# Ledger of designs, part 37: VH-VL binders against Monomethylamine corrinoid protein 2 (mtmC2)

Target 1, 218 residues: Monomethylamine corrinoid protein 2 (mtmC2), of Methanosarcina mazei (p58978)
Amino acid sequence: MTNTEIFNKLTNAIVTQDIAGCAKLTQEALDAGISPLDIITKGLSPGMKIIGDKFEAAEIFLPQIMMSGKAMSSAMEILTPELEKTKVEGEEGTGLAITFVAEGDIHDIGHRLVTTMLGANGFDILDLGVDVLNETVIEEAAKRKGQKIILVGSALMTTSMLGQKDLMDRLREENLRDSVKCMFGGAPVSDKWIDEIGADATAENAAEAAKVALNVMK
Key: E = the ipSAE of ESMFold2; O = the ipSAE of OpenDDE; V2 = 0.75 times the mean of E and O plus 0.25 times the DockQ between their complexes.

## First folded at step 16 (VH-VL; framework fv_erenumab)

Design G5 (from M5 with heavy chain D101W Y102D; at its last look DockQ between E and O 0.66; V2 from the best seeds 0.64)
Fold by OpenDDE, look of step 16:
Structure G5 (fold): chain C 218 residues (1-218), chain A 119 residues (1-119), chain B 110 residues (1-110)
Amino acid sequence: as target 1 above (218 residues)
Amino acid sequence: QVQLVESGGGVVQPGRSLRLSCAASGFTFSSYVMHWVRQAPGKGLEWVAVISFHGDYKYSVDSVKGRFTISRDNSKNTLFLQMNSLRAEDTAVYYCARYYWDSAAFDVWGQGTTVTVSS
Amino acid sequence: QSVLTQPPSVSAAPGQKVTISCSGSSSNIGKNYVYWYQQLPGTAPKLLIYDNNKRPSGIPDRFSGSKSGTSTTLGITGLQTGDEADYYCQAWDSSLSAWVFGGGTKLTVL
């Protein structure tokens, strides 16, 4: 089986909520010498993107997207140990990363991966979870005013991504913007969007997110 | 202590309505997907409905679609099930259940509230 | 009638091992994780096993789960009188777009 065929099968496993198949294919991919990052970026993530699009189009419903997430999670359980082997040793005391998935968004796999990578690179972690209200993020930032903080938000849907602008506006309104760094990621998030909303950075994947966060916090 | 407490059950005639409540305590209610599961007398468990963290998304089993509505008030840590056009086959103990998104399991259950639909 | 099939009852003596089977299809157990719940008489269900074979905190290692193909098995070793209960398997069904349960198995400790 070619790498491309494996990736397509992984994508399909996510899209069809084949949890067992997803896990099996993930292991097969690893056994074939494919890197964990390629498995995620070329196989699993494209599937989640499709699921997000279908959900927005009302072609699938809450349980399907939940189970696709679970399928991806099953793959990540296999990949995480392998990812740990390739992690770059980070510095301690880099600051606090407050991580969250945007309001209205239940896609948590990317968020988990980013959170894991940030922790592995020396960040203290406050994980607020999924479908997080902007007000909650604001409150947590406010409680820790004066600390070295980076807000790390994820959104896989265009609709949930729009909430990032609101968050940035609220941070400014509450006079917190200057006290925190802000990084956002997700399939719809672009550099142009980051510039538009006045955030500090974005990253294409979890590995890059950790590196970018380290740079932003310097 | 993590706890779920159902209320609102009772005896009603077919075609009537009933609203169930589930009070949550001991955990951050808004951080969990919530479900209703029912059990007819002497029968097994049947999933009924699911609602996302802040109620943005809902889904229910086909047999109750158009009749039952799941909702929640996170400010009051309460889950609801509005049951309209009740039928005899809706007779059951109704459980609210916490759904942990990581394990995807019903990891906490209430003690249930009994709904009896009879003429 | 249940989407997942369980034996209606099983029995064993204290200290013995008992297994409870749960049979499904490619659209549920074949594709998705299996969960097991214990329901003591007159009480609410309690999670015993998640993700086929994982135990939540507080569940003793006497309880185990295994999955093969479209079937799953709950194992209970060192059977105790307190284990007398109904046991349910559960999975997501991709075809029905619903969480489905087995019919339940009544375990009697002799």
Scores: ipSAE 0.698, ipTM 0.894, lowest interface PAE 0.7, mean pLDDT 93
Fold by ESMFold2, look of step 16:
Structure G5 (fold): chain C 218 residues (1-218), chain A 119 residues (1-119), chain B 110 residues (1-110)
Amino acid sequence: as target 1 above (218 residues)
Amino acid sequence: QVQLVESGGGVVQPGRSLRLSCAASGFTFSSYVMHWVRQAPGKGLEWVAVISFHGDYKYSVDSVKGRFTISRDNSKNTLFLQMNSLRAEDTAVYYCARYYWDSAAFDVWGQGTTVTVSS
Amino acid sequence: QSVLTQPPSVSAAPGQKVTISCSGSSSNIGKNYVYWYQQLPGTAPKLLIYDNNKRPSGIPDRFSGSKSGTSTTLGITGLQTGDEADYYCQAWDSSLSAWVFGGGTKLTVL
């Protein structure tokens, strides 16, 4: 079996909520010598993108996206130890990534992936979790003024995007904007939106987020 | 301590309505997906409905679609089940259940509230 | 009739081992993880096993789970009178788009 065939099967397992099959295929991909990062970026993440798009379009409902999330989590249980073996550790001054979801909804599916990838690429992690008020993000950033910080937030819905603008406005009001870098992602987030709110970056998917974050923190 | 307490059950005639409540305490209610699960007398467990963290998304089993509506009020730490057009087959103990998406497990259950639909 | 099939009852003496079976299909147990719940008389269900064979904190290691194909088994060793309960297997079913449970197995310790 080719790598492309394995990636397509992984994507399909996510899209069809084949939890046991996804875990099995993930192990088979590792056994075939495929890197954990490639498994995530070329197989698993494309599946989550498809599911997110279908959910936004009301083509699937809450149970399906929850179970696709479980399939992803089961694969990550296998992959996380392997990612830790390939970590870029000891590099001076990568920075602190403060990761959060403003809403406590199903969008949390990608939050764990983004956080894992940032940690695997040498960031210190402060994971604020879900249902995080902008005030909490501001307080954590203010406590650490002078440190190299990137704020990494995500949104599934338009109302979550408006919270990103509010956060940027509050950072400016509190004279913290220059103290942090700000990266936002999620299905509705675009380059135009990032420019509009005055944030620093977005990424096309959670797996690329770490590369973009490293570049922004240079 | 972590606790779920259901209320609002009772004896009603077919075609009537009831609203069940589930009071949550000892944990951050808004951080959990919530479910209703029911158990008919002498029968096993049947999943009824699920609701997302903030209530934006909901889904119910086909047998109750259009009749039952799950909802939540995170400011009151309360889950609800509005049950309309009740039928004899809806007779059951109704449990609310906390769900941790990562483990996909119903990890905390209430003690249940009894709904009896009799003619 | 339950989507997942369990024997209606099992029994064993204190200190013995018992197993409780649960049979499903390719749309549930075959491609999804299995969960077990204990329901003591007059009480709410309690999570006992998740992800086929994992135990939550506070569940003693004399409870175990396994899965093979479209079937799963709950094992209980060192039976105690306090283990008398109904036991339910559970999985998500992709064809029904529903969380499905077994019909339950009443364990009697005699």
Scores: ipSAE 0.566, ipTM 0.846, lowest interface PAE 1.8, mean pLDDT 86
ESMFold2 (binder alone), look of step 16: mean pLDDT 93; pTM 0.941

Design G6 (from M3 with heavy chain G104A; at its last look DockQ between E and O 0.84; V2 from the best seeds 0.76)
Fold by OpenDDE, look of step 19:
Structure G6 (fold): chain C 218 residues (1-218), chain A 119 residues (1-119), chain B 110 residues (1-110)
Amino acid sequence: as target 1 above (218 residues)
Amino acid sequence: QVQLVESGGGVVQPGRSLRLSCAASGFTFRSYAMHWVRQAPGKGLEWVAVISFHGDYKYSVDSVKGRFTISRDNSKNTLFLQMNSLRAEDTAVYYCARYYDYSAAFDVWGQGTTVTVSS
Amino acid sequence: QSVLTQPPSVSAAPGQKVTISCSGSSSNIGKNYVYWYQQLPGTAPKLLIYDNNKRPSGIPDRFSGSKSGTSTTLGITGLQTGDEADYYCQAWDSSLSAWVFGGGTKLTVL
């Protein structure tokens, strides 16, 4: 199979909730010499995007999106060890990345991937998990005022993305905005949105997220 | 201690309604999707419904669509199942179950509450 | 009538090994992870195996799961009297868009 064929099959595996197939194809891709990053960015992530879009369009329902997430997770279980092998120790002073999934969002795959990539690029990681209240993020930021911190939020749905604005507003209200960097990602997140809410950056995928975070923290 | 406790079961005639509750304790309730699973007397397990973290999204098995509604109150750590137009085939022990998205398993179950629909 | 097919009953003496089969199709076991639940008499189900072969914390290694094609098997070694229970396999069915269970297997310890 060509790389393109493998990617298409991965995408389809996610879209059709073929968990076993997804895992198998992921391993096959690795065996074929395809990088974990390419597997994620060209195969798996496109599938999740499609799922997100379909869900918002009411073409699929909650169980399907949940299981697509599980399919993604199964692939990530295979890829994570490979990604960790390429871990580069960050330079002193890279900073702390506080990662989280927006409140109300049921997807954590992107978050896990981003967290992994940030860690692999030398960030200290505080993973707050999924369905994280903005208040929790604020509290963690406040506890660490004066430290080099980047908040990294993920949202796959437009509805959960809207909470990012609230978070930014609250950071300002609490006089924390200037003490932290803020990066948000997810399918619905755009540069325009980042500008609108006054955040520092966005990234198209987890691999880029790590790179962007490094740049933002300079 | 992680715990789920169902209540609200009883004996009702066909066409009547019942509302089941499931009280959660020992964990962050809002961080988990929740399910209802039922078991008819002497029969196997049947999945009934699922609800997302904040209740924004719901889905039920076809056999109960239009009749059953799953909901939750996170401020009270409680899951609900409103059952309308009950039928004899709805007779079962109803379990609430916590869904752990990482494993995609029903990793915590309540003791169940019995619903009997009979004329 | 269950989407997944299990034998109605199995039995063995203490200390022996038993296996419980669960057969499905390409739309469920063939594509998705399998889970196993133990239900002791008069109690609620308990998660026994997840992701085909993984054990939750607290589940002894006497319990094992395996998957091949559209079928899965629960293995119990060193059978104990306390293992007498109903066992259910479970999987997501992509065709039905539902979580489906087997009909259950009653394990009797002789």
Scores: ipSAE 0.848, ipTM 0.959, lowest interface PAE 0.5, mean pLDDT 93
Fold by ESMFold2, look of step 19:
Structure G6 (fold): chain C 218 residues (1-218), chain A 119 residues (1-119), chain B 110 residues (1-110)
Amino acid sequence: as target 1 above (218 residues)
Amino acid sequence: QVQLVESGGGVVQPGRSLRLSCAASGFTFRSYAMHWVRQAPGKGLEWVAVISFHGDYKYSVDSVKGRFTISRDNSKNTLFLQMNSLRAEDTAVYYCARYYDYSAAFDVWGQGTTVTVSS
Amino acid sequence: QSVLTQPPSVSAAPGQKVTISCSGSSSNIGKNYVYWYQQLPGTAPKLLIYDNNKRPSGIPDRFSGSKSGTSTTLGITGLQTGDEADYYCQAWDSSLSAWVFGGGTKLTVL
């Protein structure tokens, strides 16, 4: 099977909630010599994007996105040890990525992908998890004032994006805006939105998130 | 100690309504999806409904769709099941269950509350 | 009938081994991971096995799970009288869009 065929099968396994098949295909991809990052970025992540789009459009419902998330988690259980083999130590200039899913969003499986890829590309990671209050993000940033920090927030739903604006407003109110870089990703987030709220960047997809974060931190 | 405690069960006539509550303690309630699962007398387990951790998204088994509504109040650490148009077939012990996303398992269960629908 | 099929009962003597079977289809066990729950008499269910064969903290290793095709088994060794309970297999079913359970197996320790 070609690499393109296995990537398409991985994507379809996520989209159809084929949890056992996703885990099997992930191992087959590794056995075929495909890098863990390529498996994630070319096979699995496109599936999560499709599911997120369908959920936003009300074409699928809560159980389907929950089970697609389990399929992704099952693949990541296989891939995480392999990613750790390729991890590099953070350099002095790389910085700390504080990653989170905002309060009010559904559990965003893409968050775990972005966090893994940031770590694999040299960032130190503080993963705050899901349903994170903006107050918590601000407290962690304030605690580490003076470090090179990028805040990395994910939104799956358009309504959850409003918390990104609130976070930016609070950072300015607390005189922390200049202490951090802010990157927001997720299907509804656009360059126009980033400019509107005064954040630093977005990435077209999770595969590019680490590169964008490195560029922003230069 | 992680704990779930259901309440609000009772004996009601067919066509009536009940609202079940599930009080959560010992964990960060707003970080978990929650379910209701029921067990008819002397019978097995049947999944009833799920709600996302924030409460915005819900889904129910076909047999109760349109009659039962799952909801939550994260400020009070409480899960609810509004049960309308009750039928004899709804007679069961109703459990609330915590769902851990990474294992996809019902990893914590309440004690159950009994609903009896009888003339 | 339950979507997942279990024998109604099994029995064995203390100290012995028992296996509880659970049979499903390609839309549930075949595509998905399987879970097992123990329900002691008069109590709520408790998670026993997740992801086919993993044990949560506090579950002794004499409980085991396996999966092959569209079937799964729960193994219990070193049976104790305290193991007398109902045991349920569970999986998500993609065709029904539902979390489905087996009909339960009553284990009697004689």
Scores: ipSAE 0.621, ipTM 0.870, lowest interface PAE 1.6, mean pLDDT 86
ESMFold2, look of step 16: ipSAE 0.600; ipTM 0.865
ESMFold2 (binder alone), look of step 16: mean pLDDT 93; pTM 0.943
OpenDDE, look of step 16: ipSAE 0.838; ipTM 0.958
ESMFold2, look of step 18: ipSAE 0.606; ipTM 0.865
ESMFold2 (binder alone), look of step 18: mean pLDDT 94; pTM 0.944
OpenDDE, look of step 18: ipSAE 0.833; ipTM 0.959
ESMFold2 (binder alone), look of step 19: mean pLDDT 93; pTM 0.941

## First folded at step 18 (VH-VL; framework fv_erenumab)

Design B1 (from G6 with heavy chain F53Y; at its last look DockQ between E and O 0.76; V2 from the best seeds 0.71)
Fold by OpenDDE, look of step 18:
Structure B1 (fold): chain C 218 residues (1-218), chain A 119 residues (1-119), chain B 110 residues (1-110)
Amino acid sequence: as target 1 above (218 residues)
Amino acid sequence: QVQLVESGGGVVQPGRSLRLSCAASGFTFRSYAMHWVRQAPGKGLEWVAVISYHGDYKYSVDSVKGRFTISRDNSKNTLFLQMNSLRAEDTAVYYCARYYDYSAAFDVWGQGTTVTVSS
Amino acid sequence: QSVLTQPPSVSAAPGQKVTISCSGSSSNIGKNYVYWYQQLPGTAPKLLIYDNNKRPSGIPDRFSGSKSGTSTTLGITGLQTGDEADYYCQAWDSSLSAWVFGGGTKLTVL
């Protein structure tokens, strides 16, 4: 199979909730010498995007998106060790990355990848998961006041992205804004948005996210 | 200790309504999607409904659509199942189950509450 | 009728090995992971196997799962009297968009 064929099959596996097939194809892709990042960005992510679009269009429902998530998760179990092979030991004091998907958003593909890349670049990781309340993020930040922390939020929907502004406002209200760095990502997230809400940074992809986070934390 | 405790079961006539509750303890309730699964007397398990972490999304099996509504109150660590227009075939032990995202399995179950629909 | 098919009953003596089969289709077991649940008499189901062959914490290695094609098998070695229970296979069905269970298998320890 060509790389393109493999990618298309991966995409389709996600869209059709073929969990076993997704895992198998992921391994095959690795065996064929395809990079983990390409597998994710050219195969798996397009599938999850389709799922997200269908979900927003009410063409599919909660169970399907959950199981597509499981398919993605199964692939990530295979890919994560490969991604971590390039792990650079972070300097003492790299910091804690608190990662999460915004409230109302259950899309975790970007979140998982970013979390993995952050870990691979020396960050300690606190993964709060998906559909995370801003209050939860605030609580976790408050518990760790004085520590070197970066909040890393993802949102794949415009509606869930809007919650990022609320989070930033709450951080200010709770006098936590200055004690944390804030990075947000996702399809709808732009530099303009980051500036508008007063966050520190955004990244176009997971690889960039890790690099940006390192820079922000310096 | 992680625990789920169902309540609200009883005997009702067809066409009536019943509301089930499931009290969660020993874990962060809002961090888990929750399900209802039922078991008719002497029969197997049947999935009924699922609800996301904060209740933003929910879905039910076709046989109960339009009649059953799953909901949750995270401030009270409680899952609900509102059952309207009950039928004889709805007679079952109803279990609430925690859904673990990693395994995509029902990893914690309550003891169940019995619903009997009879004339 | 259950989407997944199990034998209604199996039996074996203590110490022996028993297998419970579960057959499905391309839209469920063929595509997706299989799960197994143990239900002791008068109790709620308990997760026994996830992702075809993985054991949750606390489940002894006497229990094993395997998958081939559109079928799966639960294996129990060193059978104990306490293993007497109903066992259910479960999978996601992509065509039905639902979690589906087998009809259950009653295991009797002789």
Scores: ipSAE 0.753, ipTM 0.935, lowest interface PAE 0.6, mean pLDDT 93
Fold by ESMFold2, look of step 18:
Structure B1 (fold): chain C 218 residues (1-218), chain A 119 residues (1-119), chain B 110 residues (1-110)
Amino acid sequence: as target 1 above (218 residues)
Amino acid sequence: QVQLVESGGGVVQPGRSLRLSCAASGFTFRSYAMHWVRQAPGKGLEWVAVISYHGDYKYSVDSVKGRFTISRDNSKNTLFLQMNSLRAEDTAVYYCARYYDYSAAFDVWGQGTTVTVSS
Amino acid sequence: QSVLTQPPSVSAAPGQKVTISCSGSSSNIGKNYVYWYQQLPGTAPKLLIYDNNKRPSGIPDRFSGSKSGTSTTLGITGLQTGDEADYYCQAWDSSLSAWVFGGGTKLTVL
């Protein structure tokens, strides 16, 4: 199979909740020499975007999005060791990464991998988990004023993404915006959106997230 | 210690309502999707409903759709099942179950609460 | 009418090996992972096997799971009287959009 055919099959496995097939195709893609990053960005993540859009359109319901999440997680179980082979040691004083999944989102897809990759690249980690209120993020940042901090938030749903704007607005209101760097990711998040809300960066996947975070914290 | 404890079961006549509760302790309740699963007397397990960890999304099996409503109060670490228009076939032990996303497994179960629907 | 088919009962003596089968279809076991639960008399189910063949912490390695095609098998070696229970296979079914269970297998330890 061509790389395009493999990516299309991976996308379809996510969209149709073909959990065993997704894991098998992921291994086949690795065996064919396709990079873990390409498998994620060109095959798996487009599937999650499609399923998120279908959910927002009420074409599918909670069980299907949960099981597409399982398909993604099964693929990531295979890919995580391969991503770690490209790991780079972090410098002293890299900073604290406060990681979270946005309030109102339904799955923590990719969040745990992003947190792992940040830690592997020298960040201290405060993982707030899922369904995190913006108020909680603000409180944790305020407690640590004067530290080198990056906020790393994720959203799968367009409705959850609007909370990123609210967070940026609250950081400005609390005079904390200049105290932190802000990085947001997730299927609906774009460079245009990052510019619009006045955040610092976005990344397409966990490996890029760690690289982008290091660069932003320089 | 991780624990789920159901309550609110009882004997009711057809057409009546009951509300089941499931009290969670020993883990971060709001980080987990939750399910109800039931077991009719002498029968096997049947999945009933699921709710997302923030509580805004839910789904139930066709046989109870429109009659049962799953809900949660994360501030009280409590899961609920509102059961309306009860029928004889709803007679069962009702379990709440914690769902772990990465294994996709029902990894923690309560002891169950018994609902009996009879004339 | 269970979507997943299990024998209603099996029996064996202490120390022996027993297997419990579970048959499904392409919409459940065929494309999805399988799970096994143990239900001791008068108690709630407990997760025994996940993702076809993995054991949660605290489950001894004399319990094993396997999957081939649309079928799965739970194996128990070194059978103990405390293993007497009902055993359920479980999978997601994409056609029904539901988590489905087998009808259960009662294991009797003679």
Scores: ipSAE 0.639, ipTM 0.882, lowest interface PAE 1.6, mean pLDDT 87
ESMFold2 (binder alone), look of step 18: mean pLDDT 94; pTM 0.945

